# Designs tried in a protein design chat: VH-VL binders against q9h9l3. Part 101

Target 1, 176 residues: q9h9l3
Amino acid sequence: PRKMVAIDCEMVGTGPKGHVSSLARCSIVNYNGDVLYDEYILPPCHIVDYRTRWSGIRKQHMVNATPFKIARGQILKILTGKIVVGHAIHNDFKALQYFHPKSLTRDTSHIPPLNRKADCPENATMSLKHLTKKLLNRDIQVGKSGHSSVEDAQATMELYKLVEVEWEEHLARNPP

## First folded at step 3 (VH-VL)

Design Ud29 (framework fv_unasnemab)
Fold by ESMFold2-Fast, scan of step 3:
Structure Ud29 (fold): chain C 176 residues (1-176), chain A 122 residues (1-122), chain B 107 residues (1-107)
Amino acid sequence: as target 1 above (176 residues)
Amino acid sequence: EVQLVESGGGLVQPGRSLRLSCTASGFTFSDHYMDWVRQAPGKGLEWVAEIRNKANSYTTYYAESVKGRFTISRDDSKSIVYLQMNSLRTEDTALYYCARDEYSGSYYFDYWGKGTTVTVSS
Amino acid sequence: DIQMTQSPSSVSASVGDRVTITCRASQGISNYLNWYQQKPGKAPKLLIYDASSLQSGVPSRFSGSGSGTDFTLTISSLQPEDFASYFCQQANSFPYTFGGGTKVEME
């Protein structure tokens, strides 16, 4: 069987007015929540907006950050051939400039049974914070100093595990 | 080429201490969990201890038979994992292997050293 | 602790034979089950991880199956270099535990 990992990325603003989202941190955890990767990543473009309130990234984190090209290579080595779980994961793949096969991608923001368990409309996009509170009775992304991508990746994996059996059966019968 | 080389074994009296070392090369040591597994003469394998990497807070785990007597530690700058063995007993007599725990989605020992022999006898 | 019961303790076989070794966990361990081969005087070598995944470089005649509590290692056509001891190991929870081993001997 294929290995499963969960990913969460933090982005900073680059380009005109900080409109472009560039990768600045990536955390990857295994099925049990152990950290496989957690690095600050230096974008190739000048950082205009650290978006610290959400990203948790400050200028100090860039001092020893891994250059984007090197980090991308390391991350793709971990993701390739694995089932990758994320929340609104398209944004992470876009920041990585990476295409992951849809058949091996699991997006906890678009899993109808998960929303159903949380008493939310099946087709609604619910935040990671909301689903984690409702289903795991745990508060994440607490405070105003930014999110922990490790915490978010761990919560994402735990959320997926709640519906894993049901959802994998669904995907086997309805391949994407 | 991945290599793990154990050292520090020998003959020691009950109640004494011994420190084993395992020098790693050929991979990024700091990214991996490291384990000690032992094998008594003519017997099977027994897991002894694990130390996780920096990203997982250097967390340590021990078999109940060695808890309180053995301490696993590591020095990432030297690519060495250690096993400090205190209050040694005759039942600790074994060949001690250092093993790399590949934890990318699973847990398994993909590389082992040749082992270092520890004999606890009076 | 999770006990791993391995059977048989030894098996006599000839080159070309199909050899089956079983391993039973005292508790459910999902697919966190590894198989190792050990030759006399040598360190163990990983053959199979996660119950059924073949380690790179290991011949395709080796295969693993099972989940939960019952697991099997199969050697489809035994070769001279396969006469060795085989051990299963659970990685579901600490302490990690090994089966008692199976010695595959020449008939």
Scores: ipSAE 0.026, ipTM 0.685, lowest interface PAE 7.6, mean pLDDT 91

Design Ud3 (framework fv_unasnemab)
Fold by ESMFold2-Fast, scan of step 3:
Structure Ud3 (fold): chain C 176 residues (1-176), chain A 122 residues (1-122), chain B 107 residues (1-107)
Amino acid sequence: as target 1 above (176 residues)
Amino acid sequence: EVQLVESGGGLVQPGRSLRLSCTASGFTFSDHYMDWVRQAPGKGLEWVAEIRNKPNSYTTYYAESVKGRFTISRDDSKSIVYLQMNSLRTEDTALYYCARDEYSGSYYFDYWGKGTTVTVSS
Amino acid sequence: DIQMTQSPSSVSASVGDRVTITCRASQGISSYLNWYQQKPGKAPKLLIYDASSLQSGVPSRFSGSGSGTDFTLTISSLQPEDFASYFCQQANSFPYTFGGGTKVEME
């Protein structure tokens, strides 16, 4: 059996008017929700917009942050060969400048049985906050101080575990 | 090289307390979960307690047989993990091992100390 | 608690023999099973983790297999230093539990 991890990244704004999303924090948890990786990451470009309301990242977090190139190497070593679970995970992979095989990727924003359990249309893209409240009866991303990528990664793994057996059987019959 | 050295074992009467220490060296102690595993004379292995690292909030877990009596703690600045044992019973008599908890696809104990002997007797 | 049933409790074997030890979990534990070797008066030593992954420095004659509830440790050609006790351990959920052990004796 292949090993499974969940990932959640926080991005800051770089480039003109802060419109480019650059990786600034990454959290990875294992199947049980234990933290395997959680580091602040220093983008190679000047940070124009910390997006603190969403990212939870402040200038102080960048002081001893791991440079992007080094962090990327560490993260990819953890992800390679594993089933990687995320929510809207395309955004995380884009920020990492990384391609993960579709056969080993699980995106909780695009799993029809999960939406069905939450009483949502099967093909709709529901937020992590909404699914977690509906299915786990837990409030995440509370307040104005930004998201916790650890909390989000843990919630994402727990959500996937609700449909894991059903969805893995589906994927075995219908490979992506 | 990785080394774990237990100390603090001894002979103690039922109802008394004892504190075990495990001094770690040769690796980044603060990154690892640490565990205590015991073995009664001539018997098998029994997991006792685990303490996690700082990113996991130093969360602790205990075997039901010791819950409420034993407390696991750690001092990352000294690279020491402790096991405080209160209200000791004769069935707590065992060799107590300190073990390093590693993760690669699953959790496992890759390094063990030599153990420290705890004898609870009148 | 997850019960780990290990068999046999002991086995008499000669150098060069193939030795097989089994471990059964009372519930599904995926591949979260480890195998340890213990020699008299010594601490346990990790042999196999995650059901089938050989620990660095462990001879290739040791192998593990299985998933779910049924697991096997195999020693393909027993050597003099392999006479010892062997324990399985599940790491799927707390409390972590060990099998009762198998003593591999010379005979």
Scores: ipSAE 0.006, ipTM 0.576, lowest interface PAE 11.9, mean pLDDT 90

Design Ud30 (framework fv_unasnemab)
Fold by ESMFold2-Fast, scan of step 3:
Structure Ud30 (fold): chain C 176 residues (1-176), chain A 122 residues (1-122), chain B 107 residues (1-107)
Amino acid sequence: as target 1 above (176 residues)
Amino acid sequence: EVQLVESGGGLVQPGRSLRLSCTASGFTFSDHYMDWVRQAPGKGLEWVAEIRNKANSYTTYYAESVKGRFTISRDDSKSIVYLQMNSLRTEDTALYYCARDEYSGSYYFDYWGKGTTVTVSS
Amino acid sequence: DIQMTQSPSSVSASVGDRVTITCRASQGISYYLNWYQQKPGKAPKLLIYDASSLQSGVPSRFSGSGSGTDFTLTISSLQPEDFASYFCQQANSFPYTFGGGTKVEME
């Protein structure tokens, strides 16, 4: 098999009324859950809304944070040529301004067998928190002080591993 | 550019202790896992120990042959990894290499030092 | 512990020959296998990682293949500088273990 990593990003609000999502933290873990990358990232635009309840990001984290252009280069070097697992991963790729091949992308929010194991409708988009509680009996994203992108990336990899054999066989027979 | 320099080897009697050091330069030491690998005279390679980086809680792992006798540690401020060797045995006689474990896409030793010789003999 | 059985222990070859070295794991290790070259009096040098990925700066005549338990290192056209010992290493689980080595000697 190909090398596999899982990614989770945190975004802050930039632009008019803070409605643009800009990358402010990225965590990447390997197949076994080891942290390969975990950095706070300074957006090139003024942060209007830290979205701290969800992102966990505060002004203190932006002090000496890695500038977006440099962080993007580091992240893309890790992702290129690998199978990348994420949850609603299109949002992460948009924030990175990056195209990753669909054949090497795995989105745990759109894997029907995973929803089926969680007793959820196969075509529903379930939250990472819900799937992790149902299938791994683990509570993530607890409290109102923000999410841990490391915790989320680790949970995402573990969720994918539950259906990896079945889903890789499906993709081999039905290439994207 | 990337350099790993081992030191601290020597001749010691069985039952004694010795501490090896490996000084790293030319890369961000604190981001990497660091390992010790040894090679007995005329023999193959044997992995000894690994210490992970801060992001992975400085977790340590040991080969069964050294577990309980050897301790791996690191000082990120000085870019040094150590191997404290206690209760040395004649079978610990080997050239000891320091190696960098690149784990960004997998686990492999991409840079090695030249080694430091440890001889355990009476 | 995962045992790595490497064969042959030595091989005599001439410049231009195709040389193949095999490595077998006592249990499945997926693709977590690396190959190293060691010249007399020198530290090992990484050649191949993750079974088939060529390390930067290593000549294209070196290639690796395999997954699970059976792995092969191939040198497509042996050069004078390739006379050395070669070691496989599994990185699937602790303790990391090496094969016994293969010495490639001049015929």
Scores: ipSAE 0.028, ipTM 0.651, lowest interface PAE 7.7, mean pLDDT 91

Design Ud31 (framework fv_unasnemab)
Fold by ESMFold2-Fast, scan of step 3:
Structure Ud31 (fold): chain C 176 residues (1-176), chain A 122 residues (1-122), chain B 107 residues (1-107)
Amino acid sequence: as target 1 above (176 residues)
Amino acid sequence: EVQLVESGGGLVQPGRSLRLSCTASGFTFSDHYMDWVRQAPGKGLEWVAEIRNKANSYTTYYAESVKGRFTISRDDSKSIVYLQMNSLRTEDTALYYCARDEYSGSYYFDYWGKGTTVTVSS
Amino acid sequence: DIQMTQSPSSVSASVGDRVTITCRASQGIRSYLNWYQQKPGKAPKLLIYDASSLQSGVPSRFSGSGSGTDFTLTISSLQPEDFASYFCQQANSFPYTFGGGTKVEME
């Protein structure tokens, strides 16, 4: 294995009626699941909707949160030059206002062999919760307290490892 | 500038104890894993112990030769990592280095102190 | 424990020579292999991490290659300051283990 990290972000609603997704937490783990980064992040805009049921974010988390500009710099320093694994990762990159090279991006919501192992249609978009339960026999995102982005990032890395050899060989033969 | 300064070494009899300290400066100490690596006179390097950061629950790991005798710990408020060495043996005689473990996608010792000498002899 | 076998244990060389040092792991370690240089009386210095990544400030004449179990450190054109001992180290599994070292000495 090459240098890899997995990322999972939590977003809150900002802008009119909370329609804009703004970064409010980011967790990054390395290949072995060790936490490299995990911070609450203060959006530059007023938070209209905490989306707590999914994000796990509450007002108290914002009190000492890292300002977006500083957090973004820290996160990009970690991601640059590495293979970055995520689930529906385009949402995370959008919230970070960041472009990561497609050749170094691995999206577990778009890997046909992973869906095959889960007995799902190859081109279906399956949730992280579903794939983790089906393939790792582990329940994540349990309860009403919101998601743990650390837990989600760790599960995402473990899912990718199930198909890593096969998928890296495919990408080497069929560059994006 | 990153600096690691070890202290606490000395001459000690078998069965006794010593505590080594390593004072860090020039970086955010609380973000890094910290390790101890030793080198016996005229020999190669031997990894001794690692302590992880708060985000990874201060988890500790040890070489088999020191398990149960040595304890690694840290004080993030003072930027110090410690190695408590109990039940010392003559084969523990070595120069003890403090090293910073980089973990941003892999693991490697990018900075080392000058070391502190431990001699275990009767 | 993963055993790291390093060869040769010593090599005599002249300035300008190409020097190759090999390191073999007793089991697969992916690319979690680092190379360090140690001069007499000094602490080790990181040269290469993740098998092939050159550490900032290290001259480009140093290069690393390999994956899995077999790894190589190459010095393309030996300089006077390169006479030193070199150690490989695996970071795949605890305990971390080092190779026995290779002493590069003047011929």
Scores: ipSAE 0.102, ipTM 0.707, lowest interface PAE 5.7, mean pLDDT 91

Design Ud32 (framework fv_unasnemab)
Fold by ESMFold2-Fast, scan of step 3:
Structure Ud32 (fold): chain C 176 residues (1-176), chain A 122 residues (1-122), chain B 107 residues (1-107)
Amino acid sequence: as target 1 above (176 residues)
Amino acid sequence: EVQLVESGGGLVQPGRSLRLSCTASGFTFSDHYMDWVRQAPGKGLEWVAEIRNKANSYTTYYAESVKGRFTISRDDSKSIVYLQMNSLRTEDTALYYCARDEYSGSYYFDYWGKGTTVTVSS
Amino acid sequence: DIQMTQSPSSVSASVGDRVTITCRASQGISSYLNWYQQKPGKAPKLLIYYASSLQSGVPSRFSGSGSGTDFTLTISSLQPEDFASYFCQQANSFPYTFGGGTKVEME
């Protein structure tokens, strides 16, 4: 069987007016929620907006952060050949400048059975915070200190596990 | 070439202590969970303890039979995992293996040392 | 603790035979089951991990199947070097537990 991991990234604002989202932290956990990777990442461009309320990134985190090029290589080694679970994962892959095969990608923001379990419209894009509260009875992304990408990756894996059997069967019959 | 070399085994009386070491080479030791597994003479395998890596807070886990008596620890700078065995009992007599736990996506012992023998007898 | 029941405890077989060993968990362990081979005086060697994944360097005559509680290790055509003991091991929860072992011996 294919190994499965979950990923969550934090982005900061770079470029004109901080409009470009650049990778500043990445967390990867295995099926049971153990941390495989968790590093602060230094963008190649000047950080204009730390977006701290959401990212949890502060200037002190950048002092010994891993340069983007090196971090990207480390992350891709972990993701290659595995089923990768994420929430709105296209944003993470974009920040990594990486293409992961659709057949090995699982996006918890686009799984109809998961929304159904949460009493949400099947084709709506629900936030990770909402799904986690509804289905796992757990509050994540609380307070004003920013999100924990480790916490988010762990929650994402647990959410996927709720529908894994049903969704893998669906994908086997309806290949992407 | 991945290599695990156990040492520290020997003959010891009940109630005494012994410390086992396992020296690793050929891989990035600090990234891996490390385990101890034992095998009593002519018997099957019994998992003893696990220590996780720094990213998982060096968390330790023990079999109930050794909990409170054995302590697993590691020194990433030397690539060594230890098993401190206190209050030894005759039923602790076994060949003790050091094993590397591959945890990226699943858990399994992909490399084992040759083992070090511990005999607890009066 | 999760009890792993392995069957048979021993089997006599000839070169070229198909050998099947089963392992049952007392509760669901998903696919977190591994198979090891052990020869006399040697450390165990990983054969199959995550129920059905063949470890690098292990001959293709070895295969694993199953999920949940029932698992099988199959040797499709037994070779002289395959006379050994085989152990299953669950890695779903602590403590990790091993089956009692199956000795494959020459008929």
Scores: ipSAE 0.013, ipTM 0.666, lowest interface PAE 8.0, mean pLDDT 91

Design Ud33 (framework fv_unasnemab)
Fold by ESMFold2-Fast, scan of step 3:
Structure Ud33 (fold): chain C 176 residues (1-176), chain A 122 residues (1-122), chain B 107 residues (1-107)
Amino acid sequence: as target 1 above (176 residues)
Amino acid sequence: EVQLVESGGGLVQPGRSLRLSCTASGFTFSDHYMDWVRQAPGKGLEWVAEIRNKANSYTTYYAESVKGRFTISRDDSKSIVYLQMNSLRTEDTALYYCARDEYSGSYYFDYWGKGTTVTVSS
Amino acid sequence: DIQMTQSPSSVSASVGDRVTITCRASQGISSYLNWYQQKPGKAPKLLIYAASSLQSGVPSRFSGSGSGTDFTLTISSLQPEDFASYFCQQANSFPYTFGGGTKVEME
């Protein structure tokens, strides 16, 4: 049957003043947290702002990065037909220029039972860092060197596993 | 309708500090990036600093010549953007403009204040 | 840093003349180029943004063109109120940089 993966993307700024978010790294992990994909990706447009504080991306990472069109093809082959878990995942799909069926999408920023477990308002959008610290007692996105998309994807999968049974039952009764 | 009013300029000695303010009115201040641009007497324009809006985490950017000495900040409740200038040098002498950063296919400064004069001299 | 080279530094012209000002970027900036007018003792005023978009309220005799590294501002028929300094500015990347300016003076 359908397999489950978790995804996290890093974006850099392209366009005027780096206003446009363009895909520059993508990490995909399986249910157990093993890495299925982790590549730096070269945007088709000139990079104006590396956003290194958050993305962890530097000019050196772009030297041998996979061109966007090729990376997109590789990523979509992994995602197609699978349940895809992410945090604020609409940003990742927008950067990939990709539509993933809502019935196969799990967004840990919009799962009320997950917020409830973290003693947060059910309809609030909580950060991945906050939920991971509260529920997994693990610090991610530490320091000023930027975020690790592998670490973020792994944390996202582990967070989803905490509510998987309850949430899958909810979705079966209330299809999106 | 849209107005930007700078204040806080003056004559200061090298090594001292000065804080500039820019009071905005006539638009939703909290939605806009705000910038400081300076012009030395009889010279051209030099971009100094930018502060983004809340949606972009109040991220700040600085010209290399002022990095570590100047700090841009904002108070959305009062519609004011500030420029804190420390360790002033004679080459910081200029008319300092506050500018509103607008986006429509490109970023541009569509409104400027009249400027406030900073003179750094012994 | 992206260097903006503006030419000429000054031009002497008469009312009715066509005036062309050129701006060259040291690297590609797509169409992220703005033009400003500055009169003595006044703040700069936006004329053109995104290389060719005329700002609301600016007379149609002003036009901008170009992309990549080479840009021009054209005043098709110079009027008395157009004697001023003109500056280009790239909005592609930090730090923002301005051209050195072009002073349009009465002949």
Scores: ipSAE 0.000, ipTM 0.510, lowest interface PAE 14.7, mean pLDDT 89

Design Ud34 (framework fv_unasnemab)
Fold by ESMFold2-Fast, scan of step 3:
Structure Ud34 (fold): chain C 176 residues (1-176), chain A 122 residues (1-122), chain B 107 residues (1-107)
Amino acid sequence: as target 1 above (176 residues)
Amino acid sequence: EVQLVESGGGLVQPGRSLRLSCTASGFTFSDHYMDWVRQAPGKGLEWVAEIRNKANSYTTYYAESVKGRFTISRDDSKSIVYLQMNSLRTEDTALYYCARDEYSGSYYFDYWGKGTTVTVSS
Amino acid sequence: DIQMTQSPSSVSASVGDRVTITCRASQGISSYLNWYQQKPGKAPKLLIYDASSLQSGVPSRFSGSGSGTDFTLTISSLQPEDFASYFCQQYYSYPYTFGGGTKVEME
């Protein structure tokens, strides 16, 4: 239907005391929620902290993971020229070491009409979990085994579709 | 003055357990990461475990040689960090130091206790 | 794990000598390396942090340099109280690892 994709990444801790967020999984879905990409990714730096409670990533996932440089190339081929939807998407782009045009970026954490539909302050940054529960009546990121980036990407696309018509009209009149 | 005082060391048989304590004074204990570092007789230093502060969710890290056997924990109300040592082996014989992990943009062990001796022998 | 290799294992020196100790990491650790001094029967004492920053109270004759994989600790004019063992330590990644130590002993 559209040249639009949704992305969600999982990061692990690298660098001193694991304070640097490095890409370790990326999921991309199309407009209908079908998976276009879902790979575990091996950071170029030693993993200090798997952050498993949030990332869902364990040492076993790294054994056959795609090296960062190769995965980045594959991911950027999918994203380039498309409208990319994400939640707090600046974190995903930072982990990818990539700058996507603002005119083609849709961040569900910064769409005032979406917050309004959820009865949240328009200028607040609400979590994906909260918006998904409030607007889609769906629980995501449940349990202590970490998040599913596929589930998060699918939820993010569905959230965007709730405001797509009005937000695209807004952006056409008020280019970023 | 900053002080770290270790206790709980002793002579113990292989396969047994021992709990070490480190009592801190002279600083805001709850702000700091705390570490255990050991030194076998006549050998060099080996990092054992770290526990982060409350702001970092009390996350724990271990050397591979002790994973699954040792547990680091802390009680901020008493200013004590603990090292629970299970399934002790002769190679765990060492002087065990408690160290304060300073965080001011850099990470380093700026204060150490005098250590408590653990001897694992039959 | 990141391996830290120190050279030499021991060095004999006289008061007034310039002493250089090297530390090599098996992978890049930027400047995330500390140096400690340990005297017989005593706990280690921090000398240098972040490769080159002198800890408060440490004499200026001690200096650190290096980045990436190769690091040095220099004592510009050895004093009697400097006869001790010296250890480097990386804090780039868990597990933290120490060098094997360098004993500076009187000639």
Scores: ipSAE 0.000, ipTM 0.487, lowest interface PAE 14.2, mean pLDDT 88

